# Designs tried in a protein design chat: miniprotein binders against Protein PET54 (PET54). Part 24

Target 1, 293 residues: Protein PET54 (PET54), of Saccharomyces cerevisiae (p10834)
Amino acid sequence: MKASSKAIKLVLDHLKSTGRVLGSVESGNSATISEKTASVNKQQQLQEKKPSVLQYRSYNPYLVKEDFLSILPENLYKKRGQFTNELDFQLMKVRDPKYFQFKDQYYLFFNDYNSLTEYIKLTKHSRINKIRVKMTPLAQPLPTLLTKLQRYSKNLYNAFRSSEQYFEGLNEKVDVSGEFTTNQLRSILDSVEEIENKSVLVWNIPTKLRSHDILNYFWFYNIRSSFKIYWDDEMKRNLRFISFENSHDAYRFKRNYHGLLAKELLTLSEKGDAADYSLEMDDSKILIEHLSE
Below, E stands for the ipSAE of ESMFold2; O stands for the ipSAE of OpenDDE; V2 stands for 0.75 times the mean of E and O plus 0.25 times the DockQ between their complexes.

## First folded at step 10 (miniprotein)

Design c27E (from N6 with Y27E; also named Q2; at its last look DockQ between E and O 0.34; V2 from the best seeds 0.58)
Fold by OpenDDE base, look of step 12:
Parts: structure tokens; C-alpha cells; sequence
Structure c27E (fold): chain B 293 residues (1-293), chain A 102 residues (1-102)
């Protein structure tokens, strides 16, 4: 007990003197999203539009719309590519708006509540990849979801440009204007698709490899941007964003380095003064998420 | 307090990393590498336990500061961390069973 409080104090004192042990840009301006409740005084009983969004939780990041169509009774005897979609829904993979990682969730956006209810009824006993389907109506308000998605889109766009634009843009307000529509959702998703295809998240790249060292080390890849987005210096772990000029390089990068030991990258670097790596990082696996997958 | 915020941000980092380890371990298990999957699941468990300890420390500090609303938010994060711990334990048991059947 007493040792932990001293360690925390030392870290807090270090944070005050050296900046950040936990690398996240503090949005110092917590600009309170003043919910300007625009008092749209119109007491139109906006009949709380019954939720038209289903939530599906899964650790599998590779689910596509076809996996959710395949479980419909109408598709039971059909092959992939022959699936019908009478209920018409849009699939969205849920990613973190700031760190871009998959959040072990999918949303299915239906046109109306009746279509959502029918989908639940038709799929109640179905399985996706041997896992029993458990879908729940999303309790979150659609405006909150739109805000998160717009923030994701903006932050990803900034990250794809540069580290500077990413970190500066984290403090900017996102103006959420208008009603959430399926068309707006589609437009936002379509706007990031190309960037997602060219972008990866990478855990456990050795801390000694600075952004410029990464460009030189991975010289055979057309890297556009590379920087740490999230890190813990005590745990000696970091998450990096790497973007490429083409989707093929992003795909190859994942294929070649995903699951490798972090120490294997260091032995290949001439800057192999191995002495300053914590043993804990050397035994870590390089984990790569391609944002389009 | 700065201390509560620090503990919470560290706990959130650990929760994010543990979640990634669980996903990667599942991918390895799906490939039939149950041994490495079990190792990574166990690492994820240890990280989740560390996250829970940090959250409990943060909760106690929030209570000492007289911020019950913050303490409640921390309890919600502790619930999420426990749910992830239980899920990882179930995944280990499944991987161990599959390893015995191979």
C-alpha cells in the first residue's frame, strides 16, 4: 500500500516537470460541449423515434454486411453474393473516435423500427461464426452517435495528414448540424473509406524507433504519416498511427509484421543499443489493425 | 484531482491494450495456435487486474474527495473491466479445452 502512493507521487511530480508519462493530448480546453440546448421551444412531441439501430458485440473485427445477411431465413440456402436484403440496413464497425481502434461492436442501421424488430425476430436463434446472435437495440441517442462519427471522421482525416493536424484537431469543436439520417451516415463512411484503406494502427513498435526512424526503417513502404497517438511510459507500451500512399502497402505492412516479436524489429535496426529496452517490451507482439479490415 | 485523473487515464489505457490482446489471442486460437492464445489471454487477465486495482484506488480517492458522481463513473468502468475479465476467463477455458482435443 505505502509504496504505490510514493510511486504515484513521483509520477505526478515527473508529469509536472517533464510533461506526460501517459501520452494523450489532454484537450485542456474541455470546451464543455455546451449543449446549447437550442431551446427549440417547439413542444412538438418528437415522439421519441423508436431506436432503429441494433448493437452487436463481437471480438471479431472482420465481420461484413454479408455475415449479417447470411443469418436471415431467406438466405439460408443461398451462397455469398446471392443474399437478399429486404429489410435494408447499413452496417457500421464501431471504432474509437480518437484512437481509431475497433471497439468490439457493430451497429446495424435500419430505415425504421419495424424493420429492426423483424430482423431481431428472424435472427433470434441464428449464429454468426458459431457464436449465438445477441443483438440489442442501441439506447444511445442518434445525435450522440452522429457526433462520435463526425469526430472519428475529422480525427482520422487529420491523422492521415500529419501528427500536428491530428493533435491540433483534437481540441477543435465538431459542429453537429442536422438530423441524423442514413444518408448522412453513408456519406461520412464513404468519406473515410479511402483513408481507412491506407491506414493502420500498430501496437508495440519499439519506443526508440522515432517517426523519422520508422520511415527509414520501412523504406520499402510509401509511408505518408507515422506517429504515436497513445502511450504509457510506465507500461512501456505505445499505439502508433501509420498511413500509406496506397492501400497495398498498408495491407502488406500488416501481413508482414502483425504478430512478430517487437525484439525482432530491433535486431534489424542498426541502432541496436538493446540495453535500454525494457525486457517487457522485447517479448511483446507487434499488433496491427488495418482500418478497412 | 490530478491523481484521480492520472489513475483513470492509466486504467483506460490498460483496458484498451487488454482488449487488443484478447482479440489477437482469439485470432491465434482460430488459427489453431491455442498455446500462444492462452499465454496472451493470461497477459490480458493480468493487465485487467492491474486496471481494476487502479480503478479501485481512483474510486477510493474520489470518495475521499467527496465526489460521489465521479465514484459512480469509476464503478461503471470497474464493471466493464470485470465483464472483460470474465469473458477472457471463458475464452481461456475454451482454448484449453480445444488444446486438449488436439
Amino acid sequence: as target 1 above (293 residues)
Amino acid sequence: SDEVRYLLERARFLLFYAQWLIRFAEELADQGDYETAIELFNEALEILEKALDLLDQARKKAEELGDPSLAEKIRDLMKEAREKLEEAEELIQRAEQMLKEK
Scores: ipSAE 0.681, ipTM 0.863, lowest interface PAE 0.8, mean pLDDT 82
Fold by ESMFold2, look of step 12:
Structure c27E (fold): chain B 293 residues (1-293), chain A 102 residues (1-102)
Amino acid sequence: as target 1 above (293 residues)
Amino acid sequence: SDEVRYLLERARFLLFYAQWLIRFAEELADQGDYETAIELFNEALEILEKALDLLDQARKKAEELGDPSLAEKIRDLMKEAREKLEEAEELIQRAEQMLKEK
């Protein structure tokens, strides 16, 4: 089939504008090879650099990378929107490694300190959702941060597999033999994102419901693992980790049950006697966090 | 040591729960459901007061065991919990004012 001349020109023009083709004056074949080698080494050097870390404190757990890009001046926003998040900054939502709870903060990982300081300068008077931003460099050492990230990743992976692996793994030491680089950071973030997309944290499912009862009550969902991370006998409050075989089930589980009274959950059961549970039910609300949100 | 760890983990659990209560209550207040929001804010206050009591017990035990680094970390957690409690109290006042004006 004939390709459109306009489409071919547009693609070629984009390739030239991205700098994929170096416009060097060739004296010989060695010069061309040296230019490609330099380009590969520059990308490799950026991936091997230690990140410079910016902290943003926010109570809002729903911020995404676009929220942090949109507060830059329009010309810089448009140009930076054409780069991958690997090259400008990588955004991380900070969660507790044991309970997976949002810590009211985000990290922005820059390739170097100059980029970090420029971002602070450019966003000094900006607002995210009408709240004036304050971006501060992270004080904690990078090796400490890497250990925490690896701890979080391991705990989440273990929880996704089983209750037993989660609890057995909580106190295992984390192997941090590698150097903390932009490439290692990306690998950690990608691995946790896949699991987070399929996982929820649920407050206040009635404590007398065992894991088998949970599977029966929520039969219409493909639940992979479900267990109580923690419970408080005096306050009668608990936190449960539930993971699914797919992210759509995690999304619709939250959509369907977030904010429901715990007693109302029992009246929705296909197999439970609602009357048997009503005398001991707390009026607590079921609160659900989808980890990818 | 085990007693301090038990008290700390219980307090951390309650602090995360209070944080979620406040978040959910704010969502309800934004939707105009001020009565339910106030109920959840008040629950968050009760949970925060219990968490502070547990942290204070843990701090005293850490000092008895001669662990000043742990005691200082616990004081930092208590400061965070007090800030959340003050925030919840302000949010209750705001929600009550909105309910009065409705």
Scores: ipSAE 0.627, ipTM 0.840, lowest interface PAE 1.3, mean pLDDT 77
Fold by ESMFold2-Fast, scan of step 10:
Structure c27E (fold): chain B 293 residues (1-293), chain A 102 residues (1-102)
Amino acid sequence: as target 1 above (293 residues)
Amino acid sequence: SDEVRYLLERARFLLFYAQWLIRFAEELADQGDYETAIELFNEALEILEKALDLLDQARKKAEELGDPSLAEKIRDLMKEAREKLEEAEELIQRAEQMLKEK
């Protein structure tokens, strides 16, 4: 009750202190600048205020922001308010832009270069899961990084909408025109995070099950889109993308089906007709990754 | 050529699948399920061996067609796959040791 109102106020106060200020929407048009002059000034600003990104390589796809916070000294952990204001970052799992598979690396997006430098200094002798932490600043220019993120974002958005849009969109070039700033990067990360929370990748759903069958078998999970994104007919293996109306359904789906034998999935069909298609030759396991995990 | 592209596409699919098997096996090992982890690591080894065979076939065909640049790129992929095989073998030995220690 009262705690909910306090929580909202604390979040808003925190957003203000981290530079997420709600200013005037439009003060009106001022003096016009030529496109050439504006682009030169924009490029100069990017060189002076380059967003600071750290790269961390790990085979573990389940690292979350807390794992990177917990390796900081306990003294800093107790100064939570100062810590969140000074060393806050946005975590991103690096995924394949076409198949969405985790690429064994994480990006940490810091608000400024000083925060990045302090984080490296404070974690120099730390370990995550018994492995010494080795983080390196990402050398890629902002435009190059933005292009890669936009390509991932566009393909993920299209997959979230439908299989048709996904496959049609693979042949389209990414439009990189527009704002080349930290605000654009944050906007892209926020949009992908929303879709990632509502999406899973599934290996080894029986090849006999078509998208229609998946929607019918799992009707109570509020599935938006389900299709094979990558497959090999000779090996009889496939990777399926499934998106949901909400993140909780994606979580429940992984919880209930991850690690089951593929043949067992047919037996669990609500229709009861799965037995008609059952082949005891497929002993592969259903392997599920919730994209936001 | 179309045959080389076909072999490479299949090899790439298998490398992707093997990578997922290794990651899920590591997840299970972290949870203490070493038996299932070993099963998945062994499946990954088998898949990586199949990928290497496809890559070797693609390399030979690229050499026959007079494309040494493509053949060299395929050798780089084969080296990557061999390194992943060695890693998976080490992880199996580690999991077997942990299982042995009760």
Scores: ipSAE 0.505, ipTM 0.787, lowest interface PAE 2.0, mean pLDDT 74
ESMFold2 (binder alone), look of step 12: mean pLDDT 88; pTM 0.872

Design c28F (from N6 with L28F; also named P1; at its last look DockQ between E and O 0.25; V2 from the best seeds 0.00; counts 0 for: pae E 1.8 > 1.5)
Fold by OpenDDE base, look of step 11:
Structure c28F (fold): chain B 293 residues (1-293), chain A 102 residues (1-102)
Amino acid sequence: as target 1 above (293 residues)
Amino acid sequence: SDEVRYLLERARFLLFYAQWLIRFAEYFADQGDYETAIELFNEALEILEKALDLLDQARKKAEELGDPSLAEKIRDLMKEAREKLEEAEELIQRAEQMLKEK
């Protein structure tokens, strides 16, 4: 209980702290032409910042920072947990800001462009999980990336609270104020980590299991929130967000139900009339993504 | 029209789901679980075919409504969906070959 409240508070405090004062543009007089040129030059110099973000595309959702450290020459003979990182980067898994699914991408945030270029040089011939490393500098402006990350963190926080807060919050503007810093990135990532550890995305939960019935059906799990985030009623497909009071339940839930046929899930509850469920239920598998994985 | 919008919304949902299936199938194949990969790829193909049908219906209705710009946008989506279908078919064939070699 106490830890979840702290993570939630950190997200809120971060969202509030980034929401600081765009001061009222005082309509002050004639002398301001010179300061506008200096501000435009600072914004142009900020736009000319060479990319400090690497993009790595992968279908593997389970890559961690250590996988990207392991391919450095300095780590070739080291064990996991002994890896050094002289280049200092932050790993981010790219998730959809609205639907939270993994987007087959990782970002490596370096402190500067030189560190990024050195990392490319050192890893150019390396492999991660037998796949040849192909990293590309991210061409997207850092403010755009920050906006997406802030949207993700806000929407995830809202989803972790309730369906109502999630859907209401989707239409809210995210105020992106300030310079993007690696410390801000770290603070946002750290603030969602606990929520991600407790949250899963689930495809193909049978439509007969209404959101209120899910808590009763999965009574052995301490489910905090469960609702459909994306669905088509005619196609009988739905993506659900399920959050738990603890990460262990989220892990167990994935482990127990990932890959099961949707029809098999219904037969686990009803000892008796398995016959009536068989005709309309799609042979679709329950697919679960744990947001921390 | 409301009908064209409805068909496009459904088709976009199916394209999203199919992309999700392909991603998971590729992951399972990379882990050496070719059986699960093939199943998910096959489901993705069926979903993409359904999406193409809905898009074709939407295209025809957009043409009937005299909106050639909308019809062209739908054709572009249909092209993308066909490219994904062909990719998934190639991935299935690869997974089936890898399953035979295992």
Scores: ipSAE 0.620, ipTM 0.854, lowest interface PAE 0.8, mean pLDDT 82
Fold by ESMFold2-Fast, scan of step 10:
Structure c28F (fold): chain B 293 residues (1-293), chain A 102 residues (1-102)
Amino acid sequence: as target 1 above (293 residues)
Amino acid sequence: SDEVRYLLERARFLLFYAQWLIRFAEYFADQGDYETAIELFNEALEILEKALDLLDQARKKAEELGDPSLAEKIRDLMKEAREKLEEAEELIQRAEQMLKEK
């Protein structure tokens, strides 16, 4: 099945509106001696630029931007109209670029270093999940961060388009030799966030079910695409990527099926051809991560 | 080498799956569903034990093939898996305690 027209348009609009994606596709070819020197100088300049990014380490994958806003002093949080934009940031869960699982880290992208420093100052006595916050400025050079972000973004975009493009794209090199701006970073993060809002990772859907079976079993969730991203045949365990036409359906899907047994999925399907399939009996639980949750 | 690669790929999948089980178990515990959390932690223990067995087989074969560097990397993965086993056991005890308090 083809992607949601709205989701495809969002990806295309992102590529069109930025004019230039993080990194340059024009610098992908083998360089001459003079071109090689220019390329190295551009990469060195990019490496020396320090990002205004805070790193927060947490095993909890379910923190949202509001959790990081709510630890600010009550007066600033309650009187949003006066100070909301001064400490604005983009929140990103650090995810594995290949399998998209949470990597026990959050990044907070600030517009400038002063905003980052002020956020640290205001939250130094705060707690998230009853644990004292320990946020540190990210020490990694900008090109290292950009390479990780581009690889994740590329693989997520490919998965959102199709299983074929995802698997074909896994071994392709990411080009980071281009110029980078704060506007391009925000555009990429916004695009990634949109796809994450419409996507889930699902463990343990029965291995006998194929992509079209999943579309039929969950027909009223407006699924765009579904495919296995990681699996073991002997253990009969798999991780599936599922994308939806809208974020609300992704949210509802997780709420309704997370923690259920495979047998219970069938009993929740009242009509349709889903009941006609002979599914493997399995005691494993359906475990769901909504990528933006 | 193909047999070692196969064992390592399977072991890596199981380690990945066990890590997810632990995180989901913590989520259910945070929601107050300690029965589900304990069930998932126990499954993680079983999966980690299977991963360790596969890693041990891979390590022995790497040593037989005369690749001590690979064998050492496999021992590092085995150490990581044992640490996750210990963590999961502690989290089960904590969840069981919380269940008793309700």
Scores: ipSAE 0.630, ipTM 0.858, lowest interface PAE 1.4, mean pLDDT 75
Fold by ESMFold2, look of step 11:
Structure c28F (fold): chain B 293 residues (1-293), chain A 102 residues (1-102)
Amino acid sequence: as target 1 above (293 residues)
Amino acid sequence: SDEVRYLLERARFLLFYAQWLIRFAEYFADQGDYETAIELFNEALEILEKALDLLDQARKKAEELGDPSLAEKIRDLMKEAREKLEEAEELIQRAEQMLKEK
């Protein structure tokens, strides 16, 4: 039956391809889109010394830099310990700055526009997981992207510290007066990755479990911060941020609880009779995203 | 306005949840657990339908407030949500076929 599971995955990946989404937009206003794309490329060419960004839409949150290098011709393909200077780029997984959720897209930051255009030419007939790649130059200015990344980084760092810092920091201005260098971008991405490795987002922990109940039941984990980012009482759904003192605890927390029925967590926690809580809640599952995924 | 902002924030939350449900369903389908995958895809449909209802309410209110730029952005979000809903429906049908073959 593994053959059937593999076939389902291939079909799911194909149906989630950027081709379907992009095709819908193209059919609606293709001429306008073509003109805007040409205008964007011309403007970027006029500012060719600025870093250039490609956007790649994908529902797959697990893509890594090697996935984007492997679709280059083999003489340019990165091998372990080897890089090409001409086509090097920095990969960014795009997450929502407030809820930290993956936004179904990646940015590839190139050193210059010529590298960007060469990458597009070399990969335009390529596929990632059997899905045709559609790399689109991003029109927005790099300082705007850097501001969004810095806002994400600040909010994530505040959440890692405490609920109060997260909520107090949501409306603070982000100052981008620093340098816009490859080193700045790499430094921000590296610091974010350290925190992401130690953090999870958890859907549907039962609302009856208070913060102290969470800490008491999960005492075996070194939890650093835990709080609800958002909740919807009508739909009975919530999102909780949990960070740990180390990445191993984040990893094993997901491994042990991802997919557990939320009402069954009440039974495991010994918080009242499980039958009583079953009558109060639907059959939602605890769903866990490890941010380093 | 506060009403439109509240509706959009709720819809945004539900859209993220639906997307995660689809990802989780894909994981179980890849492992051959089509029953769990179908449950999660079906929940994603229900969540997407609610999100679309909230977006439609927000769109109508934005039009009443005379903000057509916001209404158009909400319509774009609704289009994306409908595409995800159609995708989830196709994924359910395929997963049901694979389960029956099992």
Scores: ipSAE 0.528, ipTM 0.796, lowest interface PAE 1.8, mean pLDDT 75
ESMFold2 (binder alone), look of step 11: mean pLDDT 87; pTM 0.866

Design c36E (from N6 with T36E)
Fold by ESMFold2-Fast, scan of step 10:
Structure c36E (fold): chain B 293 residues (1-293), chain A 102 residues (1-102)
Amino acid sequence: as target 1 above (293 residues)
Amino acid sequence: SDEVRYLLERARFLLFYAQWLIRFAEYLADQGDYEEAIELFNEALEILEKALDLLDQARKKAEELGDPSLAEKIRDLMKEAREKLEEAEELIQRAEQMLKEK
């Protein structure tokens, strides 16, 4: 948005008005100029609220805002065009608030319905990673989506702080507003991204390795904290959250250990009862997600 | 309700794990490692079947407790799990074909 005089003006106007709710119609200023909708139309509009959020379903968890901007016509993208600023949106990867798992969905938050429909029109023939783009206006109420985002944000922040904060926070009542400004949404998404950059989720680290063993074994990755989010004793599967002092260490950790057999890690461990570990005989693979990828 | 919650938490955990197996298996298939990819897809099928069993148990319990709204939400999760299972089966067939053409 900073690239055009019009975008700069909109940002400055937004900074003056901290009460603007995401999805509010700026053309409301023209309500006194334009013909008002008939009573029947007014009732119809109240029942069938216009969406301001697009849903994109994809099993690919690695899409970023640039992927959605790059599918706009080349002329607009190359010139960092004026129309791109008018079609600006905020991107959300939909993650489970407890397990932090990608839920095969992206949300694009537009300022209004007109911006949403224009984006659909301009991307009608586009592809992301060779797959035809199909964007759907989201039927779910905006307040419900924002509440889910705030719950995810809180739980992720608590996990980043400590295992104790995470588990203590899981059952706490979340006093959240289902409405907040575009600036507040951006702030929450930026905060989430910062933590996601420094965090990984790991499946199948051998159950005999305790949190202290993980810190000692991986000492050279500058791990802040490590704890099991969940474990299933019958299926012998577990999910661990690991946070790092910096994003580069999170990246290195995934690169070096993703896809290794869990049993191989047991034989490399400096600590632990070798007899106990050998009895585990875990053939499962260590699967790692760097949350910001 | 505690039992239903327990079953649902286990099912959710396994559904996420199966999705990760599918994702990694697809990566391996893209790299030409079809045999390993097929093994992981088959593991995902087993995990998805277990998740469906847990979901079915949770649905029956929700119905017994007189919570039709919860039972319907569980049916939606079961539908999602069945769709993932069908996709994994299709991916196995594709990988098997590519392996034969190797």
Scores: ipSAE 0.547, ipTM 0.823, lowest interface PAE 1.8, mean pLDDT 76

Design c54Y (from N6 with L54Y)
Fold by ESMFold2-Fast, scan of step 10:
Structure c54Y (fold): chain B 293 residues (1-293), chain A 102 residues (1-102)
Amino acid sequence: as target 1 above (293 residues)
Amino acid sequence: SDEVRYLLERARFLLFYAQWLIRFAEYLADQGDYETAIELFNEALEILEKALDYLDQARKKAEELGDPSLAEKIRDLMKEAREKLEEAEELIQRAEQMLKEK
């Protein structure tokens, strides 16, 4: 097994070395070392320091990129040609870094500030689901934004791995030092999306169902990790994080259990031990959010 | 203080839960189940009132401890909670109206 692992390590070391060279500043994309190249680099650095991000507040957690594109006037970008490409953006739901709850906010990440300004102008009088659009540029500098997103990303990744890593990681300081780049931002967003696709938040699973009970009861969903992220003994309510080996299982889980009464889960359970908590959870509904929805 | 932190964590948890109840109740109302929707909106009102009570206690404690910056942040959370409470009240009134017209 040592021989095989040693050979694999040599291959990975070679690929990492090649990746560093490919990703280095020597890759430069500058065909000419000229005044214009210096000017372009200056504009790129200004964009890296000042993020081109719009903030939109909405209680609706189910908005997708198409909802934000559909409010653009069709006839305007037909006249300008390639206009839609100039207004391209990445959409992100803003979540609490500790509890992962949607914070009633969306971020739209634009390639440049001119695209952001044009989008605001074109959508000034538009509505999404009957509510007038109130989009504002995010006032936070790039380092502040990167630190907040990195904290969320790290906590989410730790939760995906295990409950132990999640709780241990909550006290760790996030050090986003060195270069603050748009590439780091894209990397964080991509990592977040991958884990959100495989994860759900669940309210009101009966508190007596421990992590091993959840894994056994839902064995056919390929659950990776399951633990209570928060609970309140006075109100008899809890929030559980569940991660899956693939996004399809997370989707199936939400589809099958969202909106069911907690007591219905207990009656489906053949375990005699489950009976003693049924009355305390009778009126509670199982509420599920697939984090990528 | 530890007491202020405890109150804030409880209030935050309840605010998230109330928002989930409101969203699910809106879905049920859209499906025509106004009776269940009204029940869930009323539960959300109770939860929001409890959250506001915890926030008010936290604000008073922060003021007593001489932390005006923390007290102001708590007032911002209280304003957010009151806005959610007003929204839930409006949604109950609409659902009740729809139920009467059924």
Scores: ipSAE 0.246, ipTM 0.656, lowest interface PAE 4.0, mean pLDDT 75

Design c6E (from N6 with Y6E)
Fold by ESMFold2-Fast, scan of step 10:
Structure c6E (fold): chain B 293 residues (1-293), chain A 102 residues (1-102)
Amino acid sequence: as target 1 above (293 residues)
Amino acid sequence: SDEVRELLERARFLLFYAQWLIRFAEYLADQGDYETAIELFNEALEILEKALDLLDQARKKAEELGDPSLAEKIRDLMKEAREKLEEAEELIQRAEQMLKEK
């Protein structure tokens, strides 16, 4: 799905200028709906005064929302086979806005302060992957976190579109807002997740392989775009962004190539020419991060 | 300064790379592949030492340019990098011990 940075900005600007109005059954009840909307906005502003975001530090990049739900007592919220949604939250995995690297940190965005405090109480002695869970309320300021999320979203979207859009976007001074409604946050996180599911970061692909070579050699993975985000000639290390038409191909690519020696890729891509290149290559491993993992 | 910016960007890139080497090595150690894990931890040490060198160069340049605030931020990054280097050294010792017990 093609979209532009202009389209995202238009959507975000529209969401910022409007409020969500829950459906109207009868045309004569517009005043009541408007009054309810104003009341909801006042309650939202009050809740924003209290931290509704939990911060969790972890070196494990593979945590998903289910990991944070699984540490809750099953009998408390699955009584009669239903989850109450009372403790529902949105999960954010923190990534660098430029390099897209995981930054050892997660944020849990709760709908209100009471949900946050209840989650802390219920998980006080819990463990994720044998490590004791310690979560803290977000230290102010929240606008700084939201601004970083917006920059990450913009840069990731530009990278998904093309190398040109990505690099142009980095040099462009863009006004970003640090204020979001719960629905705007959900929209941004959902958009980010869609692109993350279709994208990988790859360390140490041989520097002599150009984007065209990668697209041609791996044509059966339905690669959308591939480009170097960064490269260091002295250390002979590089970081490449690769996006795919679908999430399954991104998953397959990581599964098949993660952990291979860089020289093994050259042997596969250079029919008859690999010997000279492999002798001069570092024994570096190809490291692949699927952005949704 | 563009020179300081370039040094910091390069150092930050290497710090991210070292972190991923450490995570992959820890995964391999958990799978019982201590030999490969030790190899990757040692590579991470080399990368972290290079990152520290670049940060030290950036700090000196920031001080020469009369930006003590930037120099202090760079010292904080150097402290973080040294902590990661000590962690990697400890993980190597632990993996070597596990290899001997295997």
Scores: ipSAE 0.206, ipTM 0.629, lowest interface PAE 4.9, mean pLDDT 74

